Miniprotein binders against Peptidase M20 domain-containing protein C757.05c. Designs and how they scored, part 1

Scores and structures below are computed, not measured.

Target 1, 375 residues: Peptidase M20 domain-containing protein C757.05c, of Schizosaccharomyces pombe (o74916)
Amino acid sequence: GPLNFGYLSWGQHSILEQDSVQLISHQSLLPAGDNLISLHKSLVEIESLGGNEVNVSDFLKSYLESKGLTVELQRVSSNPTVRDNVYAYLGSQRNTKVVLTSHIDTVNPFLPYYIEGDKIHGRGSCDAKSSVAAQIFAMLELMSEGKVQEGDLSLLFVVGEEIDGIGMKTVANKLNADWEVAIFGEPTENKLGVGHKGNFRFDVYAHGKACHSGYPQEGFSAIEFLLRQCVKLMDTDLPKSKLLGPSTINIGTIEGGAAANILAAEAKAEVFIRVAEDIETIRDIAEDLFDTEHSEIKVIQYSPPQYLDYDIPGMDTVVLAYATDIPYLSDRKMKIYLFGPGSIREAHGPNEYVTFSQLFEGLNGYKRMVMYNLR
Below, numbering starts at 1 at the first letter of every chain, in headers, positions and changes, except where a header shows other numbers.
F, E and O stand for the ipSAE by ESMFold2-Fast, ESMFold2 and OpenDDE, each averaged over both directions (binder to target, target to binder). V2 = 0.75 x the mean of E and O + 0.25 x the DockQ between their complexes.
Where letters were taken out, [cut] stands.
The coordinates of atoms that the task and the answers printed are left out; those that the model quotes come from them. Centres of patches stay.

## First folded at step 11 (miniprotein; from w01 with R26Y)

Design w03
Fold by ESMFold2, look of step 13:
Structure w03 (fold): chain B 375 residues (1-375), chain A 89 residues (1-89)
Amino acid sequence: as target 1 above (375 residues)
Amino acid sequence: DKVEIEVTYNGRTYEYYFETPRKAIYFIKILLRRIAKRGAKEVTITVTSEDPEELERLAEEIKEALEKLGYKSVEITVEGNKVTITAKE
């Protein structure tokens, strides 16, 4: 039968030895047949460290075809290993209104599957095979309920998210499928991701003309110029975001000069702005202040804030601090959501897990999000 | 006096918050030049302020900036502590 919250009653009969309890919990709690928990177990037990995803891709092709879906393997790389994205849909219509997507690679090292209490442990059990399993069962259940037909919904599972993003890059460049809505799976504690701040990091190099400080009119102080421009930057109120909070400015280092009695010929500052809104206008401000006859700016990092769709009534939201594959599709004309079971805090550690309730809540969340966007 | 500004162009809305009207107008003028250079055919600016005299002043300055940038149809609507400026090519 399906696993439910009656788990507490079973736990009262656990064997005293920890290893024996883990083995008994693993075997006695797993429901028979094909269901969310058994699919999740199969996925977690297949090692798919980044760069070594072929076995999980092949499993997914076979599994999804057995459920009546058309499955395309998209070759991402053949060297040094075969790496395939998995794209699945009903019938022959490759373009769908909604796509559910997540990644099938995991971080190092592999951790074995086991159940302890209400927790399902293993590498990828949370990030992101929980999302993969929940997304698949969201589609399968909606199909069996007659709520999804050809052209409505597809599944897209990509390789390489944790290392190089090559899977989603290949989708963006070469899959040639169109969607109106993408729902990305990552650990968000089953909350809608609203976005994260951008990063604008740059160096400023100021140039002056050295002279002895007793004759300042014969030179130009790079330090004095740089300090005045940095104060102007610090006095500039940068845009705030209701969702992401304020932009912030950090002048992380400042240096220059040769000696106290010499006007500085050179000065440098390293500046890091956490961008809440409108990175392009913030860059214009920085260039107005620092790209002058007395200084130049060198951009080190330029990553705009990510804003996502979160318009589904009654769903809680979260601001995210981590990167995803979303930017590879962010220039498309579509709605983009981020949602998935489990917490990023557990996801990459030596004790990665997801709970049974998180998985089932995730499944129901994906079904709700799909139905909302098909209305 | 705090100022909130929403700007919509090319189908997206951006929200900005400022501690003073002076900082708000400095920023918005830079933003509007960028929007115009990108060829936006329509831009909508919504300004919210609890000071009605500063709200009117901000609206007039934004309208003048838009007209200088070449927008030919600039309409202002007022509702409470909020003013909406819509500019069309």
Scores: ipSAE 0.000, ipTM 0.311, lowest interface PAE 14.5, mean pLDDT 85
Fold by OpenDDE base, look of step 11:
Structure w03 (fold): chain B 375 residues (1-375), chain A 89 residues (1-89)
Amino acid sequence: as target 1 above (375 residues)
Amino acid sequence: DKVEIEVTYNGRTYEYYFETPRKAIYFIKILLRRIAKRGAKEVTITVTSEDPEELERLAEEIKEALEKLGYKSVEITVEGNKVTITAKE
């Protein structure tokens, strides 16, 4: 049967004369034509799970070339699939004062594009294809306005942020482009990130000796040991940053044992510390607690906190609790900003969304940030 | 935070904040072991606390920790609610 696209006829209710909330005309929200919303839709509709970004990179190349940009595909990997970063600029000047950068890969699973009221849903609708779309339109609008020239602004879209940062690692090592300012696109609720906490992830394996619970002196409970050491960790005051706030601990998983009447021979916990300051000492604390006769520690992720630039007048600031691709470029003497539409709280969720307003505010934010750094 | 600690070594300064002196000293003892292992020839620690008795106790425990790590010259300077400990190899 025909899919009845119910045209919601918005009735002409005569809303009275009060304050000029510029009603973003509903016409601008229709994906009719080549606009921010239609680009964002096109990006979100292309599946680009980490490791399978080829379709979105090819789309971006074609799209940006159609806009008169020079586009380079930087090969990250060829096996099992082609993975390309996208680098775009005006003319022949590969070095630009400002780069707008974000990632084009998404987490699993793919979620289809749909609109619910003011919310645009789909995998990557918020993280980070909202930033990608807004960054592209920021460049295109600034170009059309005559505010950017060759050498002023470039776009860099990377693969594999959500996995291992291989895209940005390949930029750092091989792209051979220089920038004075990098503006990273991630969901920051359209606020300037003052910094982000580092990530210290580790697994703890505790080893014991099983015995009958009626004779606990004949064994050693790996669970009891693990629990006691986890309590010590949680009770430890970790370093705080004035800028980033406290370091936080999550014991995300705990498993072990065989039965209630047996002392556990084995136990495991997966731990995540959001690091505000001094990741090296936090690691030393974890090793002191968990590298013992009865336990071993396996480091899964080790990424220090980042401090960012936020010197743009009249923009709100935020402390971010997640890591980004920024550490891979942090050795460069450039300003680094973090900004983008949407909330990280929705980014990896089953209901991931960005609002129309957030997307347009993001566009305006990027334009403002670029213009501030070009003056 | 009741206890503020500033640590300077190898030309870098780090600031730490703790709710309790006991938590502070536990952390600092671990930090100092690492600093010593890295061959820092000079360490400066500044402790600020509103409780002078806790401040003195913390300073003494830090001094003892530094001495145990092989620092030969440990000087303590008290200025109101602030104690500065300087250790040299």
Scores: ipSAE 0.023, ipTM 0.502, lowest interface PAE 3.8, mean pLDDT 88

## First folded at step 14 (miniprotein)

Design j01 (from x03 with E15T)
Fold by OpenDDE base, fold request of step 15:
Structure j01 (fold): chain B 375 residues (1-375), chain A 89 residues (1-89)
Amino acid sequence: as target 1 above (375 residues)
Amino acid sequence: DEVEIEVTYNGETYTYYFETPRKSIYFIKILLRRIARRGAKEVTITVTSEDPEELERLAEEIKEALEKLGYKSVEITVEGNKVTITAKE
């Protein structure tokens, strides 16, 4: 009879040592009760990616109403989702001397809230729910101190800053409220923005004729053309602003060609100029270089430099190199400040954070700015 | 090495600052081309530099640029560290 070789089933116990990363929930360091840190946590824990802000706007309405504020939801859009700006004030006076404003939307991806030492991590922990939380508590503390009354101060939180500015555009065009001073909340390392450089972003498409590299006279290299024109751009000294510093040119991407033995038929570059002075002439330079028989230019962003108010004694100042919602309100006869906790260098990153100290310094900064403008 | 360039046309004055004057001439030429296209009949440019060689170079390059744009009367006046170029159509 055939020998039944019992194949011993080798049980491969793959010991997947799940290294239990003890998420030491340092829950123990959060002060008990309703405070700046607990509000900031609540805001950061609510996912509010651009275009899906409804949960954070509804939270803010309920929270601010619980504090005795009048709250208006300004409908920005209803399709595909409800998107509402939040406008809050004392009593019935919709016009206020000062408005504290920031955005409640965030970039992709969502990142969970956690604490690491003195750092508070999460998407929007720095950009810009730190400013939102600090602005709210600035108003609440000033109210409790009897320093702000009806008609002095309001809060404005907008959607879609990170996308297209539709929230602030809707404020500019449809919100029938007037202010003498607007204080914008963005990560400025708790310094007053003196201004921000303009943004000139454009794509360049170069067109050539492919041929064998041994016979370059039979073709035209799109890569060689693009490189030579980019060198001319980079070698151009652009005018410096005494306030904003130098203009900067970034050739952010370069692509093209098929192989080393072929002249490139096509090439592309993506260019970003941070404009200190005279964006019109810089655009004319880009058009002179890149709108040719061998190339075309596509403008992606065109925003001039913005000068801001910074007349508050004893606050440090900073030059900023990013766009904000400020241009949408620039036609109004009001003072415009830019200030907030955290660094823009940590914004949009995978390790986005604000420190506890930066949040409290931000709160105190907003209180100082409000009181300076109410005097 | 910083150069100040003051440009006056159509009753408005604009001031520009350049850190690398030798690399500024392309910007200036593009600016002047715009000014000419806007129909400026008179253009006054004042260049201020502590480098006399750079001052002379920029003045001559600006003059040549204005002449190429069709200005027939281009006059240069030198006063210390300042050169004034006046162009008329």
Scores: ipSAE 0.528, ipTM 0.881, lowest interface PAE 0.7, mean pLDDT 90
Fold by ESMFold2, fold request of step 15:
Order: structure tokens, then C-alpha cells, then sequence
Structure j01 (fold): chain B 375 residues (1-375), chain A 89 residues (1-89)
């Protein structure tokens, strides 16, 4: 529509102001214009392999400040390199009702930015710089539309998700900001994640007494004991989740013994349970079966299932096959969503990409999710 | 056939779904053992199933488990496709 003095629009004036600020502030990463696609390009072109995130953090600080946001860099580490989380909000109110959050590190190796048809290629183009760019523009557009005010919405971008999780750990322990709703960005094909199963991994070490197999009363077979206990486990139905699907039990390895004519003095199994519900009772079962006078259990991994909020009308849902930073904030009293452009199947691989359509759909999805939660 | 099991104690209700009801009793026994060891004076278990023989079988197994855990008053009530077992100690 028409242009008038007294307001800023996406007309010629806005383009001129944007170009001037962009050229002055950041010479090497200045795409034409300032829009969702150009921000995404800038982010993807900045190498931020895990452990090397400082340049993308500094870029985000400058970019977000240029949009009128207050930005805090949270130092996570300075050795061997500086690694900063980025927290941004309007005005001086650090606590906001909603936070949009994602990670700014990528997996190895770096892949150059390029466009092929409707696909935008590059390392992090999908996971998770697509979410970062879409979240930023969701906030900027909502601000421009007058739909968010100081205290409503913040942005949180963390380092280290793909390697050590230290970014979100530092947020959980040290940032000291409160939110009622967190919207995490990861590739979910622009569907609301309903959650993921937990992981309970443990080793069992069974102990017996060796003797000649012709005189079994002189000993105790570790293998026989372990087999019987494993059968009891396999014959136990574990609860399922209507949202996450069934719990599963996998006896991944089993071994023991020295020779066919000797009762086994030692045996070992490696067990992996994908947990849909009630990891505490499942652990009690494992301990009842395997923490005995004849065996002990060594817990390798113990992560409860994560359930998420998915109550936004008109949005499709998906069960996730991958872990996220969400558990570091799960103990807080808040709603937690997971949503973002692109597919995990394309992320982390040699041909990572996101499509233009996925980016814009993601932007609109984040705007919808924010507005739903501010109502 | 799926069964739904609700366990209520100390004012909280927890819901479980099992695909193989005859194989679920071990899980239920371990859960009830923990509840009893934590001092619950009353526990209520509601079993919902479309299979009446399964309802009866599970109810008796749960009652037996609760009695072995020391609950002195274990009452079974039946209402349609639901059986409620209330244990008091």
C-alpha cells in the first residue's frame, strides 16, 4: 500500500536505512536487504562448528541490537575459545512470558552456503540456524505489528548443543531469567514435537563358581543365572505411552564362560530399554532382577522420557527420535514446546538443506505459537 | 488386548497402559511394593479392560500382591468394564 511520513514500512525508506546500517556495522556478511532469507544466509555462512561459536554469537549481538533489542552475552567458556550464549529481549525486563530458543553451534564439517532450486544448502541451514532465523523474524515481525511488548517475549541462543550441552546447562544454572513458556527450535518438519522416549542403559555382571560341567552341584553357573533373569525381563510388559509408543527392551549383548565343559564363573549382558513411561519403576525392576547376591548392575544412561506441550490448534504433531537440550529446563514450572523447519533426516549429513517454504512456514508457526501463549 | 491401570495413593493418580496384561503383573507388583514401602496407608487400583476374564485375573493377582505387602483390608468392586481394588492398612 501507500507510503507516508511518520511511520516506517518496507518501502524505499526502510530499505535505505537497512542498507546503511548493514554496510556500516558488518562488511563481510552483508547480503542484499534484511529479511528472513538474508539473515539465514548470514548465519549459515558464519562457521560455528561446536566449540567455535564466538563469531556467530558476536554477529547475533550486533544484529539484534541493531533491531532495538537488549542483548546479553552469557560467557559459557573462555578456554580454549570464547563461547557465549545470546539472550535478547525488549527494554530492561529480563523475565518474559515466552522465550524462543535454539542452538547456534553446528556439527562437523563446515559446508558452504548455496541455493539449488528451492533448497538452501549449508552446514546448519536446517539444524538449527533455520530455527534461529525464523525465531528472530517471528519476534521482529510481532514487534512491528504491535503484538508483543516488553516482558512478553525473549530470544535465547545457546552454544554446544551438538557436542556437550554446556550452553543450556549454563542457562539453567546461571542465567537467572524466568519464563512461563519455552519454545525450542529443532528440525521437526514444522510439527509440534510431543516428546521422546527415555533411555535406560545398563550392564549386568553375573558371578558364579566354576567347576566341571559334569558335577554342577559343585558350582554355580553365571550364564544360567543371567539367562534366566534376562528371560524374566523380556517376559515383563512395560507400560506404553499413547503419545510416545511402547517401551522396548533390547538385550544388546550377552557373553560369558570359558569353555563348554566348565560352569561359567562370569557372565555379562548389556541392556538398553527405550522408556515410554515411569523410568523409576523400570529401574526398580532391573534392580530386583539383577542387583542380587549373584549379580550387580552398572547404570550407563538414565534419562526419563520427555513429554512436551502440543496444545496449539491447527498444528500437526510428531514423536521425536532424537534428544534435545530440553531436559536441562524440564524441572522448571513452564510449558515446553518443540518446533522447527526442516527434517532431521537431512540434518547432520553431507547434503544438509532447508527449503524456502519450510523457512517461511516455520516463521509463521513461531508467530502462531507465541501469540497462542500470550493470550 | 490393552488394559488401563490407574493407581491412586496420597491423593495422586497415575495411569498406566499395558499391551500384554498377563505380563504386566510384575511391573504392578514392583510399583505397589515401592508404594507400600513409602508408607501409603491406602491405595486404590482401577483396572479397565474389555475382557472380563482378564479383569478378574488381574484383580485377584493385585489383591494377592496387596495382601502379601501387609494391607489388611482389600476390597474388590466391579462396575462394568472396570474393577476397583481398594487396600487399607
Amino acid sequence: as target 1 above (375 residues)
Amino acid sequence: DEVEIEVTYNGETYTYYFETPRKSIYFIKILLRRIARRGAKEVTITVTSEDPEELERLAEEIKEALEKLGYKSVEITVEGNKVTITAKE
Scores: ipSAE 0.688, ipTM 0.936, lowest interface PAE 0.8, mean pLDDT 88
Fold by OpenDDE base, fold request of step 15:
Structure j01 (fold): chain B 375 residues (1-375), chain A 89 residues (1-89)
Amino acid sequence: as target 1 above (375 residues)
Amino acid sequence: DEVEIEVTYNGETYTYYFETPRKSIYFIKILLRRIARRGAKEVTITVTSEDPEELERLAEEIKEALEKLGYKSVEITVEGNKVTITAKE
């Protein structure tokens, strides 16, 4: 008789109901009133994409005036929209020993404010409205403690850092205020920047002549040319900085050609060099390699490396790999610090956030830095 | 082996550090081209390396580069782990 192989019914293992993590609406734990968290929220909720900062500038003016500060709006541009830097100080002394400065513009797109556990999300929650809020409260607390007077401390919030630095360029050229110390607010994980590598970003366009791949002598491959020049670049040892480490080369994109059986008439690469030392010579190398009969170079970004002050005892230090507005003020005989809450790795992302602890640590950091430099 | 290169011209001194000296010569040649274009009448380059063969090679390549740039007198002095190259117009 035929052996009836009974199909063993695989038992439906009941997927245990994963406990609904009750999103405890941490909204109930926010301190009532005007505080660091409420200011940060107000700043993040105001959309301030680069080129459209008017609402946050106007908010800051009104807010800082309500705290008893003198506030100047420095006009950066009026067309197509009004763009104003915010400069605030005590009394009539525009020159101060210390300035706390950050940017109030953000990258695209806007992201709404929300809280997830200990994380505060939203566009600019980390970059750099965390620094703005912490800098403001550092000044306000130091004022309330009687630790700062007229001429000691000012606030400077600039527009357009994320675009072209037009805000800080306008400060450098037209604000006519002097400082002994500038403290820049960017996401540094609450560590003192020892410096940041420069940015040299460029596109390479290679041009060739298409032909059938069986007759390569009748054409010129743009791809082959581009690849050979890229190898020469990658094989170049660039000078190392003792403080900033090595320069790094990234060929981030490569494109070109039409098919395997055709020599490529066109090719493109996008290159990003994080510059530790001598950006001028690195540019000359890129021009020597890529400004040729068969190629052209388009510079997208050119910002030299910066060396910073980090002489504050008991603060951790970090090397940073991004550009800031610092180069626009670097010709001044002043100390320059870079410090702020949050991580640049979380900046510009779809899940940008800062933690509550990072904000309070940032506030305390700025207070410490100000008090150290007022001694 | 890390190589230190000190370059003096027009009363200014610049110091460079390279991790792969064999691959640094292109950078140095581009730098020297810029120095020459800036009208430096005298250039002094000091190379410091713990590898004598690499030190000699870099010194010769730098000398040749300076000669190609139009410097008429190029002198090399060796002192231990340092080679000094002095070029004059």
Scores: ipSAE 0.516, ipTM 0.875, lowest interface PAE 0.7, mean pLDDT 90
Fold by OpenDDE base, fold request of step 15:
Structure j01 (fold): chain B 375 residues (1-375), chain A 89 residues (1-89)
Amino acid sequence: as target 1 above (375 residues)
Amino acid sequence: DEVEIEVTYNGETYTYYFETPRKSIYFIKILLRRIARRGAKEVTITVTSEDPEELERLAEEIKEALEKLGYKSVEITVEGNKVTITAKE
């Protein structure tokens, strides 16, 4: 009988290299230098991808406490990782006239910190750890100058802006702090945002009946239907905002069908409307066009336009075409500004950067904005 | 020419600006449908345009839209470059 050589499958015990996550002791994260650039570097060097912000929030707590601030960690989530907003102020007065706020999470992937000439590269170097660093130093300098006292100014750094705004939603609902003015930090090229357009993103699925193209009466083209409805959408004049400009419609993708000689049974489009005015009516248009016997709509994003304060003399203004955490605080009776160093065009790119000059201009901008609103 | 449309219902006033008035009517019809679904008993719409022909066209199309939505009394008043449409249930 044939010798059944039982091949002893040597179970290669893959040595799980326990990646010794060197518990970098929280104390070892403090920068050796005490300036804007060193703080910004320290923030950028700490990986803080959305959902994993614990190291940067812990760093900020320790850093701001070392500066004599009272620091609160507001728990946003604890599973699978701890996620904390950072709220900092002088003394015991939690309500302040002005709050400087930005986000500490970043998009994927992490990019290492490096300097190229006048450019500081790394994930979050522009979006938005530049704003975070500049806001911190604005407070610290104003304190050292005797221009800010207890109750004048606070710092609020939130998690999860890049994902779902859970950080700022948690602030809105649970922080129980009041402000007269909020200054949001995002890449605005150091210009005051007059507002930002809303986002209405949706997918359309059209359904038809396939048949031979020589006998089109025996079928229904999903492509033809989708195209006609998309043309009707694109031919609709949406209301213009005098402040934000026009609404814009992008049919970003179109797909469907099987062959030229067959009527398409299925078609899909991905649509993005940058909304200047009345997102509710624009949604109703999309529903009227695309929620039909032959089609369905799937809303991917729905965020209304925001109008902002920009009443600071001698600062340049800009219209922004992206959403922020601002909508989560919009129900509050306060002034809302949007300002920060760097360009949104670089923010999510593989070469994300801020310049040294932009950081210092950002710092000075925040100081100016704070001092204007404390008058 | 840009057209301004002011819409008043339920004690609130909204102002819309359109760069291509001839292409705005679909938006307006959808807006009016929303207003009607919200139970607005009275709707006042003021259209301002420097083009009298466009002003008249928009006014008639708005009137027809309101009538189709079930408003029984729709009145149009013309004053220079402004047309006011008042609709009541």
Scores: ipSAE 0.584, ipTM 0.903, lowest interface PAE 0.6, mean pLDDT 90

Design j01 (from x03 with E15T)
Fold by ESMFold2, fold request of step 15:
Formats: structure tokens, C-alpha cells, sequence
Structure j01 (fold): chain B 375 residues (1-375), chain A 89 residues (1-89)
């Protein structure tokens, strides 16, 4: 028979059908007790702005221990505040086949938790406490179903992803745990991330010799030099990637000169290349064009394209426009996946949310990914 | 027009896709220059294109680039929509 309460993911009756003539707060219809939604609420309500993560780490230690897991706090820093990564597993075997991992810090500012319709609002409700909550419940449900044992699966929650990456860097250098598969949680709309383009940013400083523009043979125009080299760059086709799409070149700013009647002694351009393939050759091109007797180049950002595993049958894929902590582990011999609830497009803004459907679909996705990789 | 270019040296093969073949030669020349400066004794480049004029143009540009880089023997083999350029020191 039909149930008298619940929402679409839990019963035979939808909340909308039960409320057809009257508005009721969605929160009044949530199940009591310890479940995915209540854990997510607890996490979001704990302020964990980057650099201020101690309370969420302590909460996770207590919560996960209460579920029978062994929990290690990895001290990342003590000054100005205590910041601990959280590593949890069954029994005493610290090395596991699969690790589910995400971050527990959030961007500024804190936003309060509230539910409106099918949306759960709050700072970190999407990025990335939705992934954290879904990963935890994926493990807890698989444990209760008898599908994972000691050595199969661990949880790793890191600090500082949004600001300095120090959490995952400390894991890579000092945790001394080994995994065959890592599943990173970030907002991917519950699709497998295939990767993201690299970023190559550099500034060009061109130098000339000023003179009156009526006697240009007496000088050398920095602006004219810079313009010609930029045209050569723009006229160069760069490789595309079947998975990541085309490389792109953006001359973001260009400036120089003192006055119309004076050849320019100085000029500058700021260049941003979205790299699909072979960042090394693209850098060689930039150096060939701009590291000359008339100019120099200053590299601001040099980040190669990142490719990920996406070999799980039946799961949709997406190319990501954002960077993650994944590069700190990319040199290890293991599979690396990226997957999680919600959309990055609003995750850092003033209107951050995740939906109930996305959260439960994320939970089921993590269970599927874990079971696929434990085969 | 799209072109596929495979470059093989020292037992490794690298594959590149370009949308505008006539604008890709600068990238290819810089890549080959680096390969030659790193001491590769033999380089094989395979160009695949549905446009015969682009194939011929790229093959000649690549051959000329390899000769300027000091390779003594540069052979071109044509098979359908593919051209293979093999350069030996």
C-alpha cells in the first residue's frame, strides 16, 4: 500500500501529491534519524571556509567512528588554525582497492542551510559536501548490504582544495596509503569527467627604441613588433583533442606606447591558451615567437591537459572546465575517476544548491562505481 | 578540412589533429625541430587527409623541414589518403 509520508525518492507518494491544496515546508516531510539528507544537512551547517575546517573534520571523525570505521586524522597544519584531513577504512588495513575522496572546505562566504522545493541550499551544499555525504552513504550502504569488506574501500576527505590544495598535497607526500582506484567527488552533474583542457598563460614584454614617428628608421616600435608576433600566433592552428575539444588562443590584453607621434619603446600582451594537446610544443612556439632580442616571456600558468578514466558502462560523460586536486595523484599507477552531484556553474556563487534527486543519484552512482571497480 | 598527423621517433608515436592544415605547418616545424635537437636518428610522419592538395602541400613542407634539420635521407610513400615521410640521419 501507499505510504502517508515521504518524497519522490522514498515512497509510493510524491510530496507534491500530498500537498496539492496546501503549501508545506519540504523539511516537515523528511524522514527522521540518520540518513543521507540528515548527514548532508549536518555537513553544510558546519562552517568550513578554507582555512577553518577543524569542526567539520572533528564531526567526520566522530560520525565515521560511530559507524564502525577506523579513522585517522592527518594533520596538515596547526598555524594559524588546526587543519586535518580525514582518512577512514574498515578494520586495520589502510591500503584499499578503492578510495572515495572529496574535499571538506568551502569557498567564501558562508551561506545558511535551507530547503526550497526540491533544492537544498547552503555554502558547500553542492561543492563538495554533496559528494562527501553521497560517498559516505555509498560506503555505509555497501557495508550493510555485505558488499564490501576490509581492504576494499576507504574514504578520504581533504582540506584546502578551494584555496591552496595543501590537503591533497599532504596526502600525496605523507599519508602512505595505496589504492588501485580513486573516485574524486566534485560537481559533474552525475557524469563521469573525461578531463579538462590545460591552461597556458603568459605575459609578453616587448622593447623598442623611441623616436619621432616622422623618422621611424631611427627607432624600433615595440607595438609593431608585438602585433606582428601576435598575428603569427593567431595564424597558427593548434592541435585539437577528440575528447577535450579544440585548443584556443586568447590575446586578452594588449597595450603600449606613450603618444601617437612617438614610436613605442614598450608594449605588453597578456595571452591565455586553453590547451587541448601537447602543451610542451605550444610553449616552444610561444618562446620562438616571443623570447627574442626584442621581447621576453613571463609564464604565469602552465598546466597540462588532464585526462581521466571514464570506462564505466552506461554512465554519461562530460568535459570539465575547472581544475581539481587530481594532479597531485596523477603520477600513481591507478585509475582515477571524477564524479559528483550538482553543477559547478552555481557552486561558488551566492545561490549554491543541490537537488534531492541529484544527491540520491550521486549516492547510487558512487555505489555503482565502487562495485564496478571491486570486480 | 581536418588532417591527422602521426609522428614516430624512438619507438613512440604521437598523434595530432588539426582543423586548418595550411595553418598547422608552423606547429609541426617546431615539433620536428625539438625532435631533431633531442637527437632522433629516424623520424616517421604519417599524414592522413581527404584533400589530395593538402596532403601534397604538407608532405613537401615536412620534407623540406626535415632536410633543413639535417636528415640525409627523406623518403615519401603515398598510399590512398595517407602520405608517409621517413627521415634518416
Amino acid sequence: as target 1 above (375 residues)
Amino acid sequence: DEVEIEVTYNGETYTYYFETPRKSIYFIKILLRRIARRGAKEVTITVTSEDPEELERLAEEIKEALEKLGYKSVEITVEGNKVTITAKE
Scores: ipSAE 0.672, ipTM 0.932, lowest interface PAE 0.9, mean pLDDT 88
Fold by ESMFold2, fold request of step 15:
Structure j01 (fold): chain B 375 residues (1-375), chain A 89 residues (1-89)
Amino acid sequence: as target 1 above (375 residues)
Amino acid sequence: DEVEIEVTYNGETYTYYFETPRKSIYFIKILLRRIARRGAKEVTITVTSEDPEELERLAEEIKEALEKLGYKSVEITVEGNKVTITAKE
C-alpha cells in the first residue's frame, strides 16, 4: 500500500547536509517533485502567522488551478494586510456534497522547516498544514482514480483560526456555498473527534456589610452568603452526556473577610464548570444563584460542548480538549467530522512536527471519509 | 440510578440525562422557568426511570413547578417506567 511507497526512506537522515538529504529524496524517490511531501514542504516554508496569510493563499490558488480546479479567493480583510480564504472545486458547481476544510494560518513564532529522522519540523507542519496537504492530495488522488466528479467534493482553507476565527466567520456569513458534509482538519492523531465538553468559567463577587460578629443583625456576611450559594450549586446535578461524560463543577478558589470578629464585607469565588449538556440552562443556574442583590458574576469563558459525527466504520475515536472553527458552521443542517494528522500536544510548541507516516495515514483517512459520505 | 428527562415545547424535544435524580430538580425548574418566560403555551416533560419512587417524586415536583409558573392545566400520565407531565396555559 501507500505506506510502503518510498516516502519512509525519504525521511531518513544521512551523513549529507539536511538540504542535500531532502534534495536526494525529492528527486530520486518521488515523481517530478509534486507529491504529498513536497506540497507539505512548500506550505510549511511559507510563513503564514495569523494576520499574515496572503502568500500561502496566493500559493494555494496557483497550485490548485494548476491541478484543474476552479479557485475562488474570498477576501476577508484588505487592511492592514490582504487576507483571503481559498475555496476550490471542480468545474462550475460551487455547492458540493462534501467539503474538506482546514486553516492556513499558524501560531507565533515562525519555525523553519527541517527533517529529523521520521519527523517533519516547522511551524504549521502539524497544525494545520499537515491537514491542508493531506486534504488536497485526497482530492487529487480521488480525481485521478475517477472516484469524484463535479459537485462531489470541494476544498476550503481559511485564515485566522488561531487568533480570531474571522476566516470561517466570513465563510459562514458570505461565501454562500452549501455542503451536506464538512470534514474539518485539525491534529487528532488520525482519529475521529467525537466532541468535547464545554467550558463555563466565572468569578463571583459577593458583597456584605461589615459589623462586629457579636451583633450580626447589624450586618450581612458576604462569606456566609457565598458559601451557601456555592453549596447549592455543588448540590445540583447537572446533565451528563453519554458520549462526553458528566458535567463537573469546580469551586477553584474562595476568599474573603478581614478578621474573625468582623462579618465579611467582601468575598470571591472562582468557578469552573465542564459542561456536558445545555450550557444555557447552566448559565441560568449560575445567574439565579450569584447575580443577586448580594453578588454579581463576571463571565470569563463561555463555550458550549461540541458534538461531531463519527459514524465511519473501523476508525478510532477521541474526545478532544481544544476548540476549533466548527461552531461557525454548527447551525447548518449537515454532518460534521473532525480528523487530522499529528498530535495537538506538540502543535503549538517550540518543537512542532508531524511524521511521514502520520501524513500518509491522514491522506488515506480523508479519502476513506470522503468515499464513505459519497456512497 | 440514572434518569432521562425529555422536554418538548414549540415542536422541539430536548433530552437530558442525570445521575442523581433528586438533585436534578433545580436544573429542571430553571429550564422550565426560561421556557415559560419565553412564552411557551404547552410544555411536555417525560421522565424515564427504573425507580418508581423517583418517578413519583420528580413528577410531583415538576407539576408543582409548572403550576407556580402559571400553567393552568397540568396533567400527569403514568405508563410503566415513564411519567408524562403535560402543561397547558
Scores: ipSAE 0.672, ipTM 0.931, lowest interface PAE 0.9, mean pLDDT 88

